# Ledger of designs, part 5: VH-VL binders against Zinc finger CCCH domain-containing protein 19 (NERD)

Target 1, 84 residues: Zinc finger CCCH domain-containing protein 19 (NERD), of Arabidopsis thaliana (Mouse-ear cress) (q9siv5r801to884)
Amino acid sequence: SDETMEWASKELLDLVVHMRRGDRSFLPMLEVQTLLLAYIKRYNLRDPRRKSQVICDSRLQNLFGKSHVGHFEMLNLLDSHFLK
Short names: E, the ipSAE of ESMFold2; O, the ipSAE of OpenDDE; V2, 0.75 times the mean of E and O plus 0.25 times the DockQ between their complexes.

## First folded at step 1 (VH-VL)

Design d10 (framework fv_pimurutamab)
Fold by ESMFold2-Fast, scan of step 1:
Structure d10 (fold): chain C 84 residues (1-84), chain A 120 residues (1-120), chain B 107 residues (1-107)
Amino acid sequence: as target 1 above (84 residues)
Amino acid sequence: EVQLVESGGGLVQPGGSLRLSCAASGFTVSSNYVHWVRQAPGKGLEWLGVIYSGGSTDYGNEFTSRFTISRDNAKNSLYLQMNSLRAEDTAVYYCARVGYTSSWPLFDYWGQGTMVTVSS
Amino acid sequence: EIVLTQSPATLSLSPGERATLSCRASQSVSSYIHWYQQKPGQAPRLLIKDASNRATGIPARFSGSGSGTDFTLTISSLEPEDFAVYYCQQYDNWPLTFGGGTKVEIK
């Protein structure tokens, strides 16, 4: 195709744009992981009974396809959202 | 070449404190995730905690009140502050880097470890 | 936490023999298992990542398989340098956990 490919899925770009005030420019994996962790902290998405578990809000449910996601599982699932 | 070198281990009495260092070369600690893992004599590996590129930390449940991970970006080094040490903290302490792969965490480089002995 | 049980604790074999090492998780970890090799006095070395992918520089005689709760590391024909302790590690959930290790020793 003659279109410029985006660097990430629509679901990941939604999170990135939200956290970066509209900036959709490329971020490496570790920076995206750091931003996701900041999002979880900002919205208090940790399960208070089991802090290794994240309770997905609408944005994270769109991103991960799950209502609950483990901490490392969540970070690993980001890989599938990076596009070449 | 990526290299991690731990130091600061030694003999400490129960209830004492000790600060371990991990000097990094071949990569920048502020742009990577680095973990601490320990191994008691004759036992297996035990994950202790991590410092993320943004400076945030996470620990195993048993370590949150007594152990603190920090870094010095100017020295490209990590530290593990260990307080209220017990005999069961006797172990070799390793720092290990997470590589840039599709999986996390993947410990692709380890230091050689530093021995901490907690004994009277 | 997720407990990883490795068996056997010790495997006594001769060079040229096949080694089969097991790692069993207390709950499903999908394919989120890494294997490490550790020789006496040395740091662990990454061997297999994501259950079945060899790390850079690891010989073809090493292979990993499994999914869910049961994982296997196979060494098709042991060489003298392969006598070591092998650990599995899960990264499905916090905290990260390792198995107790399997020691592969010379018979």
Scores: ipSAE 0.012, ipTM 0.636, lowest interface PAE 8.3, mean pLDDT 83

Design e01 (framework fv_bermekimab)
Fold by ESMFold2-Fast, scan of step 1:
Structure e01 (fold): chain C 84 residues (1-84), chain A 119 residues (1-119), chain B 107 residues (1-107)
Amino acid sequence: as target 1 above (84 residues)
Amino acid sequence: QVQLVESGGGVVQPGRSLRLSCTASGFTFSSYGVHWVRQAPGKGLEWVAAISYDGSNKYYAESVKGRFTISRDNSKNILFLQMDSLRLEDTAVYYCARDSEYFESLDYWGQGTLVTFSS
Amino acid sequence: DIQMTQSPSSVSASVGDRVTITCRASQGISSWLAWYQQKPGKAPKLLIYAASSLQSGVPSRFSGSGSGSDFTLTISSLQPEDFATYYCQQANSFPLTFGGGTKVEHK
């Protein structure tokens, strides 16, 4: 129930703003995926036993609604956060 | 004006404990990851520990794992480093530093607090 | 852990000189590298992040280049305030690791 003119959900904008030093301007899917992967690498969120699994911190739990998410599942879930 | 101010350093004996604090002002503390970096006298920089913006993720250098604990209080804008089982090798100036909003660069640093040993 | 090897350990230079400092990672780190300046008795200051992005307020005579495992910090036309120790730091993954430092000193 959000009527803002934002291009993305509040949860995705939180990640984008964090990674882009406050810049909330539109990013296409491929660039958002690049930022997400940089975030995961930065915080060592890969499961040591299954590198294809991501252990979600609070930001990613807010974004994906899950404590664990697979690499490809994660990329697919991003699509639901693009508005318009 | 972004400021980070460390405190709690001092003279300690081997095997004892010490708690360092870093008070942040001039920015939304709860939006940033923060780090502890140390520097022994006349030596280079050594990363010690980091904590995510929300406290959910904590990371440590191998040399301090099991002895040091990083924590934060977002309601008071304070970062902590609990240092247990202190060793002579822990002698250093301890800096707190703010994680940039992009990559794991440290864009603002405090003045440092000295931890040293009497014997 | 990712080991950062920095060279040279020290360099003697004069005002107006071009100074080049190199940093090598023991494995690929893409562009997750930062450069810092530290003056005696002071905390480090961020100069460059993401291998080549200049931090706000840092003079344009500082530049960074490289990707993967080999990186360079260049100071074109050294100024009196640039005599300091410089450190690289990989930001690819935890634990974060710093290079051993390069002291830029007067000839």
Scores: ipSAE 0.007, ipTM 0.627, lowest interface PAE 11.9, mean pLDDT 86

Design e02 (framework fv_bermekimab)
Fold by ESMFold2-Fast, scan of step 1:
Structure e02 (fold): chain C 84 residues (1-84), chain A 123 residues (1-123), chain B 107 residues (1-107)
Amino acid sequence: as target 1 above (84 residues)
Amino acid sequence: QVQLVESGGGVVQPGRSLRLSCTASGFTFSDYGVHWVRQAPGKGLEWVAAIWYDGSNKYYAESVKGRFTISRDNSKNILFLQMDSLRLEDTAVYYCAKDLEYSSDWYEAFDIWGQGTLVTFSS
Amino acid sequence: DIQMTQSPSSVSASVGDRVTITCRASQGISSWLAWYQQKPGKAPKLLIYAASSLQSGVPSRFSGSGSGSDFTLTISSLQPEDFATYYCQQANSFPYTFGGGTKVEHK
């Protein structure tokens, strides 16, 4: 009664809330992808030696479970964080 | 019309400073990374510096690192290159160039270029 | 830094010829390679990005191929407007580097 099912995992909501100044409202997959790419760009997380690789900071390690993640791999992993 | 226009080039003495500007129009400047590329008279292209869309990250060619500073003003749609301790070897036409539109595949190429501004040295 | 070697430095050709230009990276760059055309007194123009993707508005006679360290730009049937200098550019890592250029000139 005092718990509501969220549309996304705790780890994805952490990223969304951080990037949207506290707004946790539902975002479609394409908008979440845009937000994730903006996060990677803001914190300079692309590997300068392997442009398709991302060096995960603590937030992305919580999200993906990996220290390094490929571009297509992270998009596939992102899908698992949507709960509906 | 999507356009980049360079200015600030001219004749300078060795050891002096010069600031180049590149004014963007016809697209949302704050959404794109932008670069400086130079070409010495009769020579090929040399990448000089890059700045991310929000100014958060900057990269330089080793030959200019510590002497040149790239910056941008997204409110005015202007890219800058501050050139300090100028050397004869810096003689070139300087182009500004825009990253190809960011996609989830992250293509890295320059789709729009300015017409260039010439930097030369006097006797 | 990644060195980009273009060959040949110049090629003499006639309208209708097939022209091939090669570009070799000193280390693997996957498909992070672009090709540009430059005419005298003009800024470069993007032809190909991601090694093989044709830029919008570029004629289909231009094609790019290759991955890793060896890349080729092909002009299948040279037209009068194609006499120009061509450059490859790697975007695998900073600093970005260009090849030395290939001048396609009249026979």
Scores: ipSAE 0.006, ipTM 0.629, lowest interface PAE 10.3, mean pLDDT 86

Design e03 (framework fv_bermekimab)
Fold by ESMFold2-Fast, scan of step 1:
Structure e03 (fold): chain C 84 residues (1-84), chain A 121 residues (1-121), chain B 107 residues (1-107)
Amino acid sequence: as target 1 above (84 residues)
Amino acid sequence: QVQLVESGGGVVQPGRSLRLSCTASGFTFSSYAVHWVRQAPGKGLEWVAAISYDGSNEYYAESVKGRFTISRDNSKNILFLQMDSLRLEDTAVYYCARVSDDFYTEYFQHWGQGTLVTFSS
Amino acid sequence: DIQMTQSPSSVSASVGDRVTITCRASQGISSYLAWYQQKPGKAPKLLIYAASSLQSGVPSRFSGSGSGSDFTLTISSLQPEDFATYYCQQADSFPLTFGGGTKVEHK
């Protein structure tokens, strides 16, 4: 809870660092959502059988703990990774 | 500039095998799902197969299941379609196609020139 | 599989005409529909995605409309370069399926 604590989980920081070329600095929820959606688009992770579902690659499986996640389930799970 | 170039088409006999290749350039191949779409001479478009960016997921049209195998080599920027047990109804121009990075849905912004697969007696 | 029925199979038109092409899905596909233009001997070109969004670089005379199961591609004022075959494609679910095509020919 103090200022030396990381702002996000190790799993979320892995995604953020990957997408921001090493930058670990704090991002608000809306910015993180934008990065996550860009990641999904870049790697074409939407399930072709049901577009509201995401097929998690290894990074997203580490982040969400699941092989498949629904779009708004995913956004809700993301909230748990903010440590502030 | 995004480029997709198909090769490997030719004249085959029924029941034989053929392997098509699609060489990609101008983008990070390993970041995109890629598809095969075919078109019989004078006919419409038919989706054939797809492979995810890392090769972990593959999808096939019912007409080719068990006969065709899609694969990719991300180190060489090449997409493959192994076609076994070829039938006369497989006669078509085969296109390699890629989704735009602006979409998370299968809208094909980039296509190759196509490679023709046909049959002789 | 989702069947895409495209109508008409061909249309004869003159430069300056308004051309309308219709596509019907056998089940609801929301707005997961694209339209392509294909000229003889060439690969298809994406014109419209998500039923109504114009692809960058495509002239504004092309427009798409519809949602659910009924979709329309409109060319407001046909130009000489628009004589081609047009295809719709659903992207709601696998397998991906295309309409049978509409050939826009000179009157």
Scores: ipSAE 0.014, ipTM 0.703, lowest interface PAE 7.4, mean pLDDT 88

Design e04 (framework fv_bermekimab)
Fold by ESMFold2-Fast, scan of step 1:
Structure e04 (fold): chain C 84 residues (1-84), chain A 122 residues (1-122), chain B 107 residues (1-107)
Amino acid sequence: as target 1 above (84 residues)
Amino acid sequence: QVQLVESGGGVVQPGRSLRLSCTASGFTFSSYGVHWVRQAPGKGLEWVAAISYEGSNKYYAESVKGRFTISRDNSKNILFLQMDSLRLEDTAVYYCARAPDYYDSEGYFDYWGQGTLVTFSS
Amino acid sequence: DIQMTQSPSSVSASVGDRVTITCRASQGISDWLAWYQQKPGKAPKLLIYAASSLQSGVPSRFSGSGSGSDFTLTISSLQPEDFATYYCQQANSFPWTFGGGTKVEHK
């Protein structure tokens, strides 16, 4: 059972665990943003026709619920994934 | 489209030097870490060296450390491998490969060049 | 260094067969594993990254599974263009290391 509350949604933890090689420990919003931007760069997910847009792979589609997201939209959507 | 084109391979004598080049096109070269991976004839893949996207961090396999030097010119989209003190066991096709990683210590090689052969005269 | 052991070293198969290739890491690497396909005289091509994520443009008959130390590449219905050598690679820690390769050849 869940006796301790997770600090983030399942979808955000999937990204964090992937980028931190299994580490699920709490990460502040600014550090999560750094990991997200590193992920986007790592997988070359920026739309070459619209460089402010990201083409979501399966992980980001699960995280954001969309096939394409803008930079500002991504940051706003991340807020909903922090559990307090 | 992403392209990586290696050049500079050839026939060398043991103890000599050779410089390989890899010219990149179709992507923002300065945003990616790039690697050299080699394959001896009829054998498997062996990672050789890596350089971070900005050029400040360099990594080498123990077998080549101190003999090979990796460098890049982001203004010309070119990756280099300077190979000094060449040995018979350096015989291989040398591939340059792109890692879509922000962090230098990680790597899935999503695009590879065609390779350039380094071999030795008798 | 992390040692990557592939089995089998070769497998004989026919078009339409299900082919399974395994890869074992000498220590836990989570899901930091990629699979590559290499045809004779050609450079390797990335098929799968993060143990199970299919690279764009790769046919859905290819799938990867596993985590920790044991990993599998499956080709659900072998096609003529799939006769090639397959390599696993760990991306968990420096230095990056490859398996010895598995050659998928005609019966």
Scores: ipSAE 0.000, ipTM 0.592, lowest interface PAE 14.5, mean pLDDT 85

Design e05 (framework fv_bermekimab; at its last look DockQ between E and O 0.20; V2 from the best seeds 0.00; counts 0 for: pae E 7.8 > 2, placed apart)
Fold by ESMFold2, look of step 2:
Structure e05 (fold): chain C 84 residues (1-84), chain A 124 residues (1-124), chain B 107 residues (1-107)
Amino acid sequence: as target 1 above (84 residues)
Amino acid sequence: QVQLVESGGGVVQPGRSLRLSCTASGFTFSNYGVHWVRQAPGKGLEWVAAIWYDGSNKYYAESVKGRFTISRDNSKNILFLQMDSLRLEDTAVYYCARDSEYDILTGYYGMDVWGQGTLVTFSS
Amino acid sequence: DIQMTQSPSSVSASVGDRVTITCRASQGISSWLAWYQQKPGKAPKLLIYAASSLQSGVPSRFSGSGSGSDFTLTISSLQPEDFATYYCQQYNSFPLTFGGGTKVEHK
């Protein structure tokens, strides 16, 4: 709630700001997952051999710390990027 | 095969609490977020609460916040709604509903599986 | 909270009619909107997600359109089994909210 404290990590906020045209407002995890899906679809990051998995670009590698992530793996990793 | 079944509805009296259960079968319950949605007789749908697949996050409608508690037991495939401090306005059919499968291609596509509902009535 | 306003609250129609139901959000929700069908005494059934994507097993006479704050559900040729109440729901942000419903009934 403090004006200097962010609700999300730099990596998550970078994704949110990118997808929301600069809007840094808090989003609950369900809506962040929706944005992440839109990002994966927009940049064609789905692994064609395993459609539940993502070949991470540089932004998602920064966010998840891996070059390749699965659906439920992303859910687990994403939680730590919410700072409250 | 995929189903949700609510139970625990009934008449609630002043000074009592009520606990609703929702039993899941035919799918890996621990992979899905789940919701409670209610509908007063003759009225529209009202979202009540949601819980993540692993129980890590819980969300509530303002009308029930502080009075209702959502929880889950993934080892038994059961979703719960603990309802305390019940009011007349809480009289409704309560549905449990599953979030859509998280699929990279299709994303989240709403509440795709619903139970048949359990009726909760308030007796003043 | 995002308020969802459906219009009309009811429509009287005949089999074969084209039926259009609208839903307005009190603030922009992009395309994060679902449509549900509910028959008396039954649970809701998901029809449309992401404003315009047809759920598996839903007849193609159902379609959705819109983005931002204004959305429509269209039934191109009403069938006897389509007499029901229809709800929109935003899932842009918590709390999730439903529209008030539109009852489609026999003339």
Scores: ipSAE 0.015, ipTM 0.629, lowest interface PAE 7.8, mean pLDDT 86
Fold by ESMFold2-Fast, scan of step 1:
Structure e05 (fold): chain C 84 residues (1-84), chain A 124 residues (1-124), chain B 107 residues (1-107)
Amino acid sequence: as target 1 above (84 residues)
Amino acid sequence: QVQLVESGGGVVQPGRSLRLSCTASGFTFSNYGVHWVRQAPGKGLEWVAAIWYDGSNKYYAESVKGRFTISRDNSKNILFLQMDSLRLEDTAVYYCARDSEYDILTGYYGMDVWGQGTLVTFSS
Amino acid sequence: DIQMTQSPSSVSASVGDRVTITCRASQGISSWLAWYQQKPGKAPKLLIYAASSLQSGVPSRFSGSGSGSDFTLTISSLQPEDFATYYCQQYNSFPLTFGGGTKVEHK
């Protein structure tokens, strides 16, 4: 078959490639979670009024489909982006 | 000062419905996600359902999906659990609990405030 | 769903003993694990969050360790008020799941 199955959705790969300087190779869920938390910290996306919430920038809005996400919601939505 | 109080438990017959309430006081209820957790007699803790601070997201244990509905009224500081099609396996003390405020970067703190529980049981 | 296996189901101990309770997740949960204490007829009380962080007001004899899938709660020197049932709980993903509990009882 001509189809190449990626290990993750286009939206998750966008985050991974950005954080890993172009590397799109497979990353397990726990390492993707670490990467996501590093992204949130780097871009100061934690809601200062509700520390349990993330204010999604354009990249995270593409990933999660929401303007704000909480911890549990974020992890469950992230899981849906793994394809393999 | 910070307190959660459950009510609405009682003796029911299988197949019937019951609505539990949990009243919050001493904190800004609308800022916290809240949970229902149950414990069958002599058994361990079982998470039942959760609702986000604004009511936008709801989560359920597989055993109660389609039968139980979680809701909240932030103007009255009340959490609800509507329990339909009750089964003998639903016999338990039902606790409400709030999410601790957590920092997404430093971690979630678990459920830091719990009510005293309300008993749901069955008669012949 | 993430299954939490807690062991032992009960442990007999004396005041002054070091008690360790273990909890294993069926999948990696990073450090998203809490420990609770429950006394008969009472609601659970949060002891430890984020696997190793002590909740405010909880005595320093309680400590948590571990990450990934294997976790331990330790009571360094058991006190009379520590005879209770202890539960681990993962909060990595919904549905939330508890361990089966460990009853710490008198020898």
Scores: ipSAE 0.079, ipTM 0.662, lowest interface PAE 3.6, mean pLDDT 87
Fold by OpenDDE, look of step 2:
Structure e05 (fold): chain C 84 residues (1-84), chain A 124 residues (1-124), chain B 107 residues (1-107)
Amino acid sequence: as target 1 above (84 residues)
Amino acid sequence: QVQLVESGGGVVQPGRSLRLSCTASGFTFSNYGVHWVRQAPGKGLEWVAAIWYDGSNKYYAESVKGRFTISRDNSKNILFLQMDSLRLEDTAVYYCARDSEYDILTGYYGMDVWGQGTLVTFSS
Amino acid sequence: DIQMTQSPSSVSASVGDRVTITCRASQGISSWLAWYQQKPGKAPKLLIYAASSLQSGVPSRFSGSGSGSDFTLTISSLQPEDFATYYCQQYNSFPLTFGGGTKVEHK
């Protein structure tokens, strides 16, 4: 089915699989954003000095390509990981 | 007394360049992302450009991409907008605005501080 | 790009009236929505952020609601100083986009 197709990059799917316990089914952008925020919260990756920024762990570094990422970056970079 | 003050607006000829400035005071400028937003006479608001707190990322509206350059000097608390190849449709009051203290988890976000604006118009 | 459609474009009201302004996004934007007030010759003022959070210093008669694509700004009891133009703005993705505005004017 379409839901089990490779709908996202390897990096994004790694995050999704991690948070959804292996479920690779399709998620729309809004749900991916929600999932990302949940991940950030779970592992306490907010920069305590700037709450609009995230200190990327290894998984997020693979996703965003940098050690720190801002809100604008997160929202824009996520779109590029969807396979269209 | 947090404030932003724009300057540099005026009357220009089409095709010419103009540089706007926005001076920040009353807060740690380098901690905030900032934007340029413009408003044509009698029209609505149009986002123009944004720059991250440290200048590492810049974003532009399609209408100004390739012509406008946003930059900042955090040591002087100044935001700039270099406007090249100006067009009649660029006529507007240009506002600089500061991002609020945004929290990724709470969604606290918006442009909470605005300057008074500076007008850019054209001579025929 | 995400288009923001405000309705109505203008509304005539009297002091004490309940005023409702709607903003519809062309796609889902979660709660990345802000409302601004602008008076003639003045810069916009932030009223609501995150769709429903009241900005500090803003009167409680202002409220925001909605999530996804449909949002509402409500003035529970219009005051004389509330006659102005109101704009919604999405922060979901670049380019940032504003609604067309809603002018609240005297009846």
Scores: ipSAE 0.024, ipTM 0.737, lowest interface PAE 3.9, mean pLDDT 90
ESMFold2 (binder alone), look of step 2: mean pLDDT 91; pTM 0.934

